# Ledger of designs, part 24: VH-VL binders against UPF0246 protein Cphy_1568

Target 1, 255 residues: UPF0246 protein Cphy_1568, of Lachnoclostridium phytofermentans (a9kqm9)
Amino acid sequence: MRIIISPAKKMVENIEALPVCGEPSFIDQTNQLLTYLKSLSYEEAKEIWNCNDQLATMNFERIASMNLKTKLTPAILSYQGIQYQYMAPEVLEKDQLEYIQEHLYILSGFYGILKPLDGVTAYRLEMQAKVNLSDKKDLYEFWGSLLYNKLREETDFILNLASKEYSKCIERYVTEDVRLVTCVFGERKGEKVIEKGTYAKMARGEMVRYMAEHKISTMSEVKKFDRLDFSYDENLSNETKLVFLKGESNVRDRK
Short names: E, the ipSAE of ESMFold2; O, the ipSAE of OpenDDE; V2, 0.75 times the mean of E and O plus 0.25 times the DockQ between their complexes.

## First folded at step 12 (VH-VL; framework fv_tixagevimab)

Design i3 (from a6 with light chain S94D; at its last look DockQ between E and O 0.66; V2 from the best seeds 0.00; counts 0 for: pae E 2.4 > 2)
Fold by ESMFold2, look of step 13:
Structure i3 (fold): chain C 255 residues (1-255), chain A 119 residues (1-119), chain B 109 residues (1-109)
Amino acid sequence: as target 1 above (255 residues)
Amino acid sequence: QMQLVQSGPEVKKPGTSVKVSCKASGFTFTRSAVQWVRQARGQRLEWIGWIVVGSGKTNYAQKFQERVTITRDMSTSTAYMELSSLRSEDTAVYYCAADLEYSNSFDYWGQGTMVTVSS
Amino acid sequence: EIVLTQSPGTLSLSPGERATLSCRASQSVSDYYLAWYQQKPGQAPRLLIYYASDRATGIPDRFSGSGSGTDFTLTISRLEPEDFAVYYCQQYGDSPPYTFGQGTKVEIK
């Protein structure tokens, strides 16, 4: 089993809580993207980053001095935000850290795909960015099947905990020999499921933590997830989609 | 331990200028942006402008464009906001806040500087 | 400029109760540029939520943010005595100026 998750927009640097234990698999493609970004005018770069003038100014300065080999931070510690807060990688025990290093991949518009302890530099580049490089119209075309093929070489079962923006770079290339199963975290609204982004991010992070704590390797074990007041719903689920509904089941009293 | 420490209270006459300082410590000042915000008694917070510390590039609210200058001194890790042609309605607490290391969040706020403008 | 309208103006509650604070924008705001702050008398604002839903460092999990587009919500699941304060939303999108809501005062019932 391999697990995919989204990155986060906020990144921090120079964290020493965990060691850097590798180089991103597609660092050559990252170098191409960096060279491309460095060649842009301010206005072109701001359009790619899709951000306000304050951030565009800051990022323009950052890429001018960026070095992909120095002052690296483990990817899993660099990304911040509510998904990563609920995953809490900094407090994983040794065996739990070994689990995520073996099973977890972080998707990235800039790096493609990352193992948790790969060394990264902070960047801004969303997977939906309209990069025009090597006759590719966007990052989905730029990455092509490279990311999926990396996963396919290691597993026939991918658990998708990423947002659609990121998982699309895997989903569009899935072949019949690999099972890709998406976890959906939502609330029942009549006969349909409504996914609220905040709760989904919390649940995705918590699921990674849950899996690491229990050393989960099977779909049946994933279905037993019951944190944050979520529980598996067999009727709304199928062979490629595991639906977890937020409700009053699994509620814990304060102690 | 990251913090922003502002200069002390000021009492000014109308028509004069005030310069408020905001000293950063515990983080890389050159990789930050600083915004300035004020709050009159009983009023909402009002944005004045920002500076990206590395380049020195600034942006000001149109309301303040003719009277405000935001600067920094990288050797002392200090941002400054100077407001000229003071009026009584400029009486407020002035705050600095920092967006650190490209985070797009204003995690750290100075303690505020009371500026009183009266004849 | 983007106007943020908070409601209610005042919310009178007891400790232990759930508080729900609303912030409505005059036009769509990316969640990437929406923040919530707490301000107590005589103190600077304190960042609670950034990116509309991400909790700032050291903020207890009883604080949560949600919403998108023009409608955003701050929820305090169980009020603690230290939570009685004024709360502001801020937007800092690409359409300057950056603007704040007028505040919601959460006070002891």
Scores: ipSAE 0.578, ipTM 0.826, lowest interface PAE 2.4, mean pLDDT 90
Fold by OpenDDE, look of step 12:
Structure i3 (fold): chain C 255 residues (1-255), chain A 119 residues (1-119), chain B 109 residues (1-109)
Amino acid sequence: as target 1 above (255 residues)
Amino acid sequence: QMQLVQSGPEVKKPGTSVKVSCKASGFTFTRSAVQWVRQARGQRLEWIGWIVVGSGKTNYAQKFQERVTITRDMSTSTAYMELSSLRSEDTAVYYCAADLEYSNSFDYWGQGTMVTVSS
Amino acid sequence: EIVLTQSPGTLSLSPGERATLSCRASQSVSDYYLAWYQQKPGQAPRLLIYYASDRATGIPDRFSGSGSGTDFTLTISRLEPEDFAVYYCQQYGDSPPYTFGQGTKVEIK
């Protein structure tokens, strides 16, 4: 089993807490992107980043001096946000860290796909960014099936805890021999499930931690997740979607 | 471990200038942005301006455009805010804050510098 | 410039109660560009929330941010004695100045 999650927008440098234990699988493609970004004017780069002038100014300066080989931080400690706060990687025990190193991947617009202890530097580039690199018009085309193929080489079961923007780069290439299961964290509103972004991020992080704590390896075990007032709903779920509802208790569905 | 330490309090006459320093430690200063904010007694926070440390690029609020200069010294990891043509209404506590790794969030703040302008 | 208006001006509550603070922008602001700060008397502001809903490092989970467009909210689920302070919102819109709201004082009832 492999687990995929989204990155966070905010990144920090932390070269002391945990050691870097690997290099991004597609570092050459990352270098290609960096070279491309360095070739752009300020206005061109700002358009790609689709951000305000403050962020564009800062990002432009960062790219100009960026070095992918120095002052690296383990990926899992670099990203900061609600999802990663609830995952709490900094307090994981040794065996739990080993679990996520084996099973967890972080999707990235800049790096493509990362293991938790891959060395990274701070960057700003979302997967949905529109780039004109070679014959590719966006990062989805740039990465193509590379990220999925990396996962396919390792597993026939992918648990998707990533946002739609990032999971797209995997979903569109799924083959019959691989089972992709997406977790949905929401609240019941009539016959619909409403996902609130904040709670979904919390739940995704907590799920990863839960899986590491219990060394989860089966879909049946994932269904037993019951933290943050979430519970599995069998009726709303299917072979490719696990629905967890907040504020409900379904003892039957947890058996 | 990460902190900003500002210079001490200042007492100035109207028409003079004041230069406040903000020394950074515990992080990579060259990959940060620094904003300056002031607050008069019992009043709201007021944005003055900011600087991108790596490039030295600045932007100021229109109110201060003609009187304020924000600079940095990368060799000493120190940011500066100089305000000229001081007036009594410039009496306030002045704060610096740092945005690390260009994260667009100012997590770290100096302790503040009291600037008093009186005749 | 973007003007941020906070409400209410003063919120009088008891420990254990829920606090809801509003920050309204004069024009639309991306969630990515809104922050909340806490300030206690004689101290510098402390970052609570960034990107409208992400908690800063070391901030308790009783603090949460939400909202989009022109309406943003800071919620303190259960007030602790140390939470009585002044709270400010700030926007980092497309152009300066990156203005603050006028603040909301949370005081003990």
Scores: ipSAE 0.487, ipTM 0.809, lowest interface PAE 1.5, mean pLDDT 92
ESMFold2, look of step 12: ipSAE 0.566; ipTM 0.822
ESMFold2 (binder alone), look of step 12: mean pLDDT 89; pTM 0.913
ESMFold2 (binder alone), look of step 13: mean pLDDT 89; pTM 0.910
OpenDDE, look of step 13: ipSAE 0.380; ipTM 0.771

Design i4 (from a6 with heavy chain T30K; at its last look DockQ between E and O 0.78; V2 from the best seeds 0.00; counts 0 for: pae E 4.3 > 2)
Fold by OpenDDE, look of step 12:
Structure i4 (fold): chain C 255 residues (1-255), chain A 119 residues (1-119), chain B 109 residues (1-109)
Amino acid sequence: as target 1 above (255 residues)
Amino acid sequence: QMQLVQSGPEVKKPGTSVKVSCKASGFTFKRSAVQWVRQARGQRLEWIGWIVVGSGKTNYAQKFQERVTITRDMSTSTAYMELSSLRSEDTAVYYCAADLEYSNSFDYWGQGTMVTVSS
Amino acid sequence: EIVLTQSPGTLSLSPGERATLSCRASQSVSDYYLAWYQQKPGQAPRLLIYYASDRATGIPDRFSGSGSGTDFTLTISRLEPEDFAVYYCQQYGSSPPYTFGQGTKVEIK
């Protein structure tokens, strides 16, 4: 089993907390992207980043001096956000850290796909960014099936805890020999499930921690997740979607 | 460990200038941005301007465009805010705040510097 | 310039109660460029929430941010005695000035 999650927009440098234990699988493609970004004017780069002038100025300065080989931080500790706060990787025990190193991948617009202890530097580049690199018009085309193929080489079961923007780069290439299951964290509103962004991020982080704490390896075990007032709903779920509802108790569905 | 330490209180006459310093420690100053904010007694926070430390690029609120200069010294990891042609209404506590790694979130704040303008 | 209007001006509550603070923008602001600060008397502001909904380091989980476009909310699920203070929102979503709201005072009933 492999677990995929989204990155966070905010990143920090922390070269002392945990050791870097690997290099991004597609570091050459990342270098290609960096070279491309360094070749752009301020206006061109700002358009790609689709951000305000303040953020664009900072990012432009960062790219100009970026070095992918020095002052690296383990990926899992570099990203900052509510998902990663609830995952709380900094307080994981040794065996739990080993679990996520084996099973967890972080999707990235800049790095493609990361293991938790891959060395990274702070960057800003969302997967949905529109780039004109070679014959590719966006990062989805740039990465193509590379990220999925990396996962396919390792597993026939992918648990998707990533947002739609990032999971797209995996979903579109799924083959019959691989089972992709997406977790949905929401609230019941009539016959619909409403996902609130904040709670979904919390739940995704907590799910990763839960899986690491219990060394989860089966679909059945994932369904037993019951933290943050979430519970599995069998009726709303299917072979490719696990639905967890907040504020409900379904003892039957957890057996 | 990460902190901003500002210079001490200032008492100034109208028409003069004041320069407040903000020294950073515990993080990579070169890869940060610093904003300056002031607050008169019992009043709301007021944005003055900001600087991207690496490039030195600045932007100021229109209200202060003609009187304020924000600078930085990378060798000492210190940001500066100079306000000229001081008026009584400039009496306030002045704060510096910094982000980390160009995150565009100002996590760290100085302790504030009281500037009093009186005849 | 974008004007941020906070409401209410003053919120009188007791410890243990839920506090809901509003920040309304005169123009649409990207949710990734909205922050909330807490300020106690005689102290510098402290960052609580960034990117509209992410908690700053060390901030308790009773604090949460939500919203998008022109309407943003800070929620304190269960007020602690140390939470009585003034709260400010700030936007970075457009050209300067990156203005603050006028603040909401949360006081003891």
Scores: ipSAE 0.340, ipTM 0.759, lowest interface PAE 2.0, mean pLDDT 92
Fold by ESMFold2, look of step 12:
Structure i4 (fold): chain C 255 residues (1-255), chain A 119 residues (1-119), chain B 109 residues (1-109)
Amino acid sequence: as target 1 above (255 residues)
Amino acid sequence: QMQLVQSGPEVKKPGTSVKVSCKASGFTFKRSAVQWVRQARGQRLEWIGWIVVGSGKTNYAQKFQERVTITRDMSTSTAYMELSSLRSEDTAVYYCAADLEYSNSFDYWGQGTMVTVSS
Amino acid sequence: EIVLTQSPGTLSLSPGERATLSCRASQSVSDYYLAWYQQKPGQAPRLLIYYASDRATGIPDRFSGSGSGTDFTLTISRLEPEDFAVYYCQQYGSSPPYTFGQGTKVEIK
């Protein structure tokens, strides 16, 4: 089993809590993207980053001096935000760290796919960015099947905890020999499940932590997730989609 | 310990200028941007401008464009905001705030500098 | 210029109650550029929420942000004595000026 999660926009550098233990698998592709970004005018880069002038100015300076081999931070510690707060990777025990290093991958527009302890430098490039490199019109085309093929080499079962923006890089290429199962975290509204983005990010981070604590390797074990007042709902789930509802453990719908 | 420490309070006459300093410590100043904001008594926070420390590039609110200059000194890790042609309505507490390591969030704020313009 | 309008202007509540603060923008603001701050008398603003919904370092989980487009909300699930303060939203989107809401004062009833 392999687990995929989204990155975060906020990144920090030089975290000393965990060691760097590896290089990103697609560093050559990352270098192609960096060379491309360095070739852009300010206005072209700002459009790709889709950001304000303050941030665009800062990032334009950053890419001009960026070195992919120095000032590296373990990927799992570099990303910040509510998903990573609930995962709390800096306080994982030794065996839990071993679990995530074996099972967890972080998706990235810039690096493609990352192991938790791969060394990264801070960057800004979201998967939906409209880069035009090697006649590819966006990052989805640029990465193609490379990311899926990496996962396929290692597993026939992928647990998807990533946002749709990022999981599309994998979903587009899934073959029948690999089972991709998406976890959905929401609350019941009539016949529908409504996802609230903040709660979904919390739950995705908590699920990673839960799995590391219990050394989960099967879908049956994943279905037992019950943190943050979520519980598995068999009726809304199927073989490719695990639905977890908030407030369903001991509470019926009331008004 | 990451912090921003501002210069002390100022009492100024109309028509003069004031220069407020904002000294950074505990983080990489070059990798930051600094915004300047003021707050008159009982009023909302008002944005004055920003500086990207690495390049020195600035942007100012139109209201202040002709009277404000934001600078920095890399050797002392200090940002400065100078406001000229002071008027009584410029009386306010002036704050600096930093966006560190390209994170696009203003996590650190200076303690504020009271500038009083009277007479 | 994007105008942020906060409501209510004052929210009078007791400790233990839930506070819900609104920030409405005159035009759409990307979540990425929407922040909430707390300010107590005589102190600088303190960052609570960035990217509309992410808690800043050291901010307790009783604070949460939500919303998108033109409508944003700060919620304090159970007020503590130290939470009585003024709260501001800020946008710092694609074009200056960066703007703040006028504030919502949360005061003890």
Scores: ipSAE 0.374, ipTM 0.761, lowest interface PAE 4.3, mean pLDDT 89
ESMFold2 (binder alone), look of step 12: mean pLDDT 89; pTM 0.907

Design i5 (from g5 with heavy chain T28D; at its last look DockQ between E and O 0.68; V2 from the best seeds 0.00; counts 0 for: pae E 6.3 > 2)
Fold by ESMFold2, look of step 12:
Structure i5 (fold): chain C 255 residues (1-255), chain A 120 residues (1-120), chain B 109 residues (1-109)
Amino acid sequence: as target 1 above (255 residues)
Amino acid sequence: QMQLVQSGPEVKKPGTSVKVSCKASGFDFTRSAVQWVRQARGQRLEWIGWIVVGSGKTNYAQKFQERVTITRDMSTSTAYMELSSLRSEDTAVYYCAADLEYYDTSFDYWGQGTMVTVSS
Amino acid sequence: EIVLTQSPGTLSLSPGERATLSCRASQSVSDYYLAWYQQKPGQAPRLLIYYASDRATGIPDRFSGSGSGTDFTLTISRLEPEDFAVYYCQQYGSRPPYTFGQGTKVEIK
């Protein structure tokens, strides 16, 4: 089984926290993207980064001096934000870290796909960024089937804990020999499940932590997730989608 | 331990200038941005401007454009804000704040504040 | 320039109660560049929330932020004695100036 999660917009650089234990699988593609980003004017780059002038100025300086081989931080420690706060990778025990290193992949617009302990440098490039490189009109076309093929080589079961923005890179290419199962965390509103972004990010991080603590490898074990007042709802779920509802919504909205 | 330490209180006469320092420690100052904010007694926070430390590029609020200069010294990890042609309404606590993030503007670290009093 | 209006101006509550603070922008704040700060008398502001909903490092999970566009909310699920303070929202959108709301004072009833 392999688990995919989204990156976070916020990144820190902390080389001394843990040693780097690998290189991103698609570092050559990352270098192509870096070369492309370096070719942009300030305003072109700011548009791609979709950010304010302070941040665009900082990132413009960053790409000018960026070296993909120095000042590296393990990916799982570099990404910050609510999903990673709830995952709390810094407090996982050694065997739990080994579990995530074997099973977990982080998706990235810049790196493609990352193992947790791959060395990364901080960057800004969202998967939906409108790059125009190698006759590709966006990053989804740039990455193509590369990310899915990497996962397919290792597993026939992908647990999707990524946002749609990132999971599209995999979903577009999934074949019948690989089972892709998406976890949805939300509240019931009649016949619809409404994902509130903050709660979904919390639950995705907590699910990774839960799976590492219990060494989970099966869908039936995943269905037992009950943290943060979420519980599995069989009626809204199917063979490719596991729906988890917050208790209040799960009890109150049932008809 | 990450911190910003500002220079001490200043009492200034109208028409003069003040230069407030903000020394960073415990983080990579060269990859940060520093904003300057002030707060008069009982008033809301007022943004003055920022500096991106690496390039030295600055941006100032229109109100301060003609009177403020924000600089930095990377060798001492110190940012500076100089406000000229002081008036009584410039009496306020002046804060520096730093953002270490290349992805989002999130000023996690604030100096302790510098009281600047412009007295008649 | 984007004007931020906070409501209520003052919120009188007891420890253990839930506080809900509103920040409304005069025009859309692009890309959720909205932060919340706590300030106690004689102290510098303390960052609580950035990117509208992301909790700053070391901030207790009783603080949460939400909203987008022109309407943003800070929620304190169970007030602790140390939470009685003034709270400010700030926008830091695509172009300066960055602006702050006028504050909401959360005071002990």
Scores: ipSAE 0.061, ipTM 0.589, lowest interface PAE 6.3, mean pLDDT 87
Fold by OpenDDE, look of step 12:
Structure i5 (fold): chain C 255 residues (1-255), chain A 120 residues (1-120), chain B 109 residues (1-109)
Amino acid sequence: as target 1 above (255 residues)
Amino acid sequence: QMQLVQSGPEVKKPGTSVKVSCKASGFDFTRSAVQWVRQARGQRLEWIGWIVVGSGKTNYAQKFQERVTITRDMSTSTAYMELSSLRSEDTAVYYCAADLEYYDTSFDYWGQGTMVTVSS
Amino acid sequence: EIVLTQSPGTLSLSPGERATLSCRASQSVSDYYLAWYQQKPGQAPRLLIYYASDRATGIPDRFSGSGSGTDFTLTISRLEPEDFAVYYCQQYGSRPPYTFGQGTKVEIK
């Protein structure tokens, strides 16, 4: 089993918290991207980042001085956001860290795919960014099937906890020999399931932590996830989708 | 461990200038941005301006464009806000705030504030 | 410039109750660049939420942010005695000025 999650927009530098235990699998491609970004004018770079002038200026300065070999932070500790807060990697025990190091991957527009303890530097580049590198028109084309193939060589089962923007780079290349299962964390509204972004991020982080704490290896064990008032719904789920509903367990207990 | 320490209170006459300092420690100041905000007694927060520390680039609110200068000294990890042609309505607590590295523009850390009193 | 309007001006509640604070922007705020701050009397503001929904370090999970575009919300699920304060929103997703809302005072009923 391999688990995939999304990165966060905010990144921090922390070189002392945990040791770096490797480099990104596709560091050469990352270097290619960095070289490309460094070659761009301000206007070109701003277009790629799709942000305002002050942010573009700041990012432009960041890229100019970026070094992928120095002042590295373990990937799992570099990203800041709700998902990572609930995962709480900084308080994971040794065996739990070993579990995520083996099973968890972080998708990235800049690095492609990361192990939790890969050394990274702070960056700003979303997967949906439009780049003109070589004959490629965006990062989806740039990475192609490379990220999926990395997963495929390791497992026949991928648990998808990533957002659509990032899981897309995996989903489009899935072959018959690999089962991709996506977790949905939502609330029941009539016959629909509404997935709220904040709660979904919480649940995704908590799921990773849950899996690490219990050394989860099967889909049946994943279905037993019951944190943050979420519970598995068999009727709404299928071979490619696990649906967890918030507040349903309480409703059952009341009846 | 990460903090901003501002200079002490100031009492000024109308027409004079005041320069408030904000010293950073515990993080990489050179990779941050600093904004200045003021607040009169019982009033809302008012944005003055900001500086990108690495480049020294600044932007000011239109209200202060002609009277404010924000600077930084990277060697001492200190940001400065100078306000000239002081008026009684400039009486307020002035705050500096900095983002947590890498230019994400989320101002995580705030100084303790500096009271500036303008009176004849 | 983007004008942020907070509502209500004052919110009177009891400990244990749910607080819902609104911040409306005069125009769309890009990339969810909206922050919430808490300020107690005689103290500097403290960052609660950034990127509209991410909690700052050390902030309890009873605080949550949501919204996009022009409408943003800060929710305190169950008020604690220490939560009675003034709350400000700030946008930093457009060109300066990085304007603040006028604030919402959460006071004890």
Scores: ipSAE 0.361, ipTM 0.773, lowest interface PAE 1.8, mean pLDDT 91
ESMFold2 (binder alone), look of step 12: mean pLDDT 88; pTM 0.903

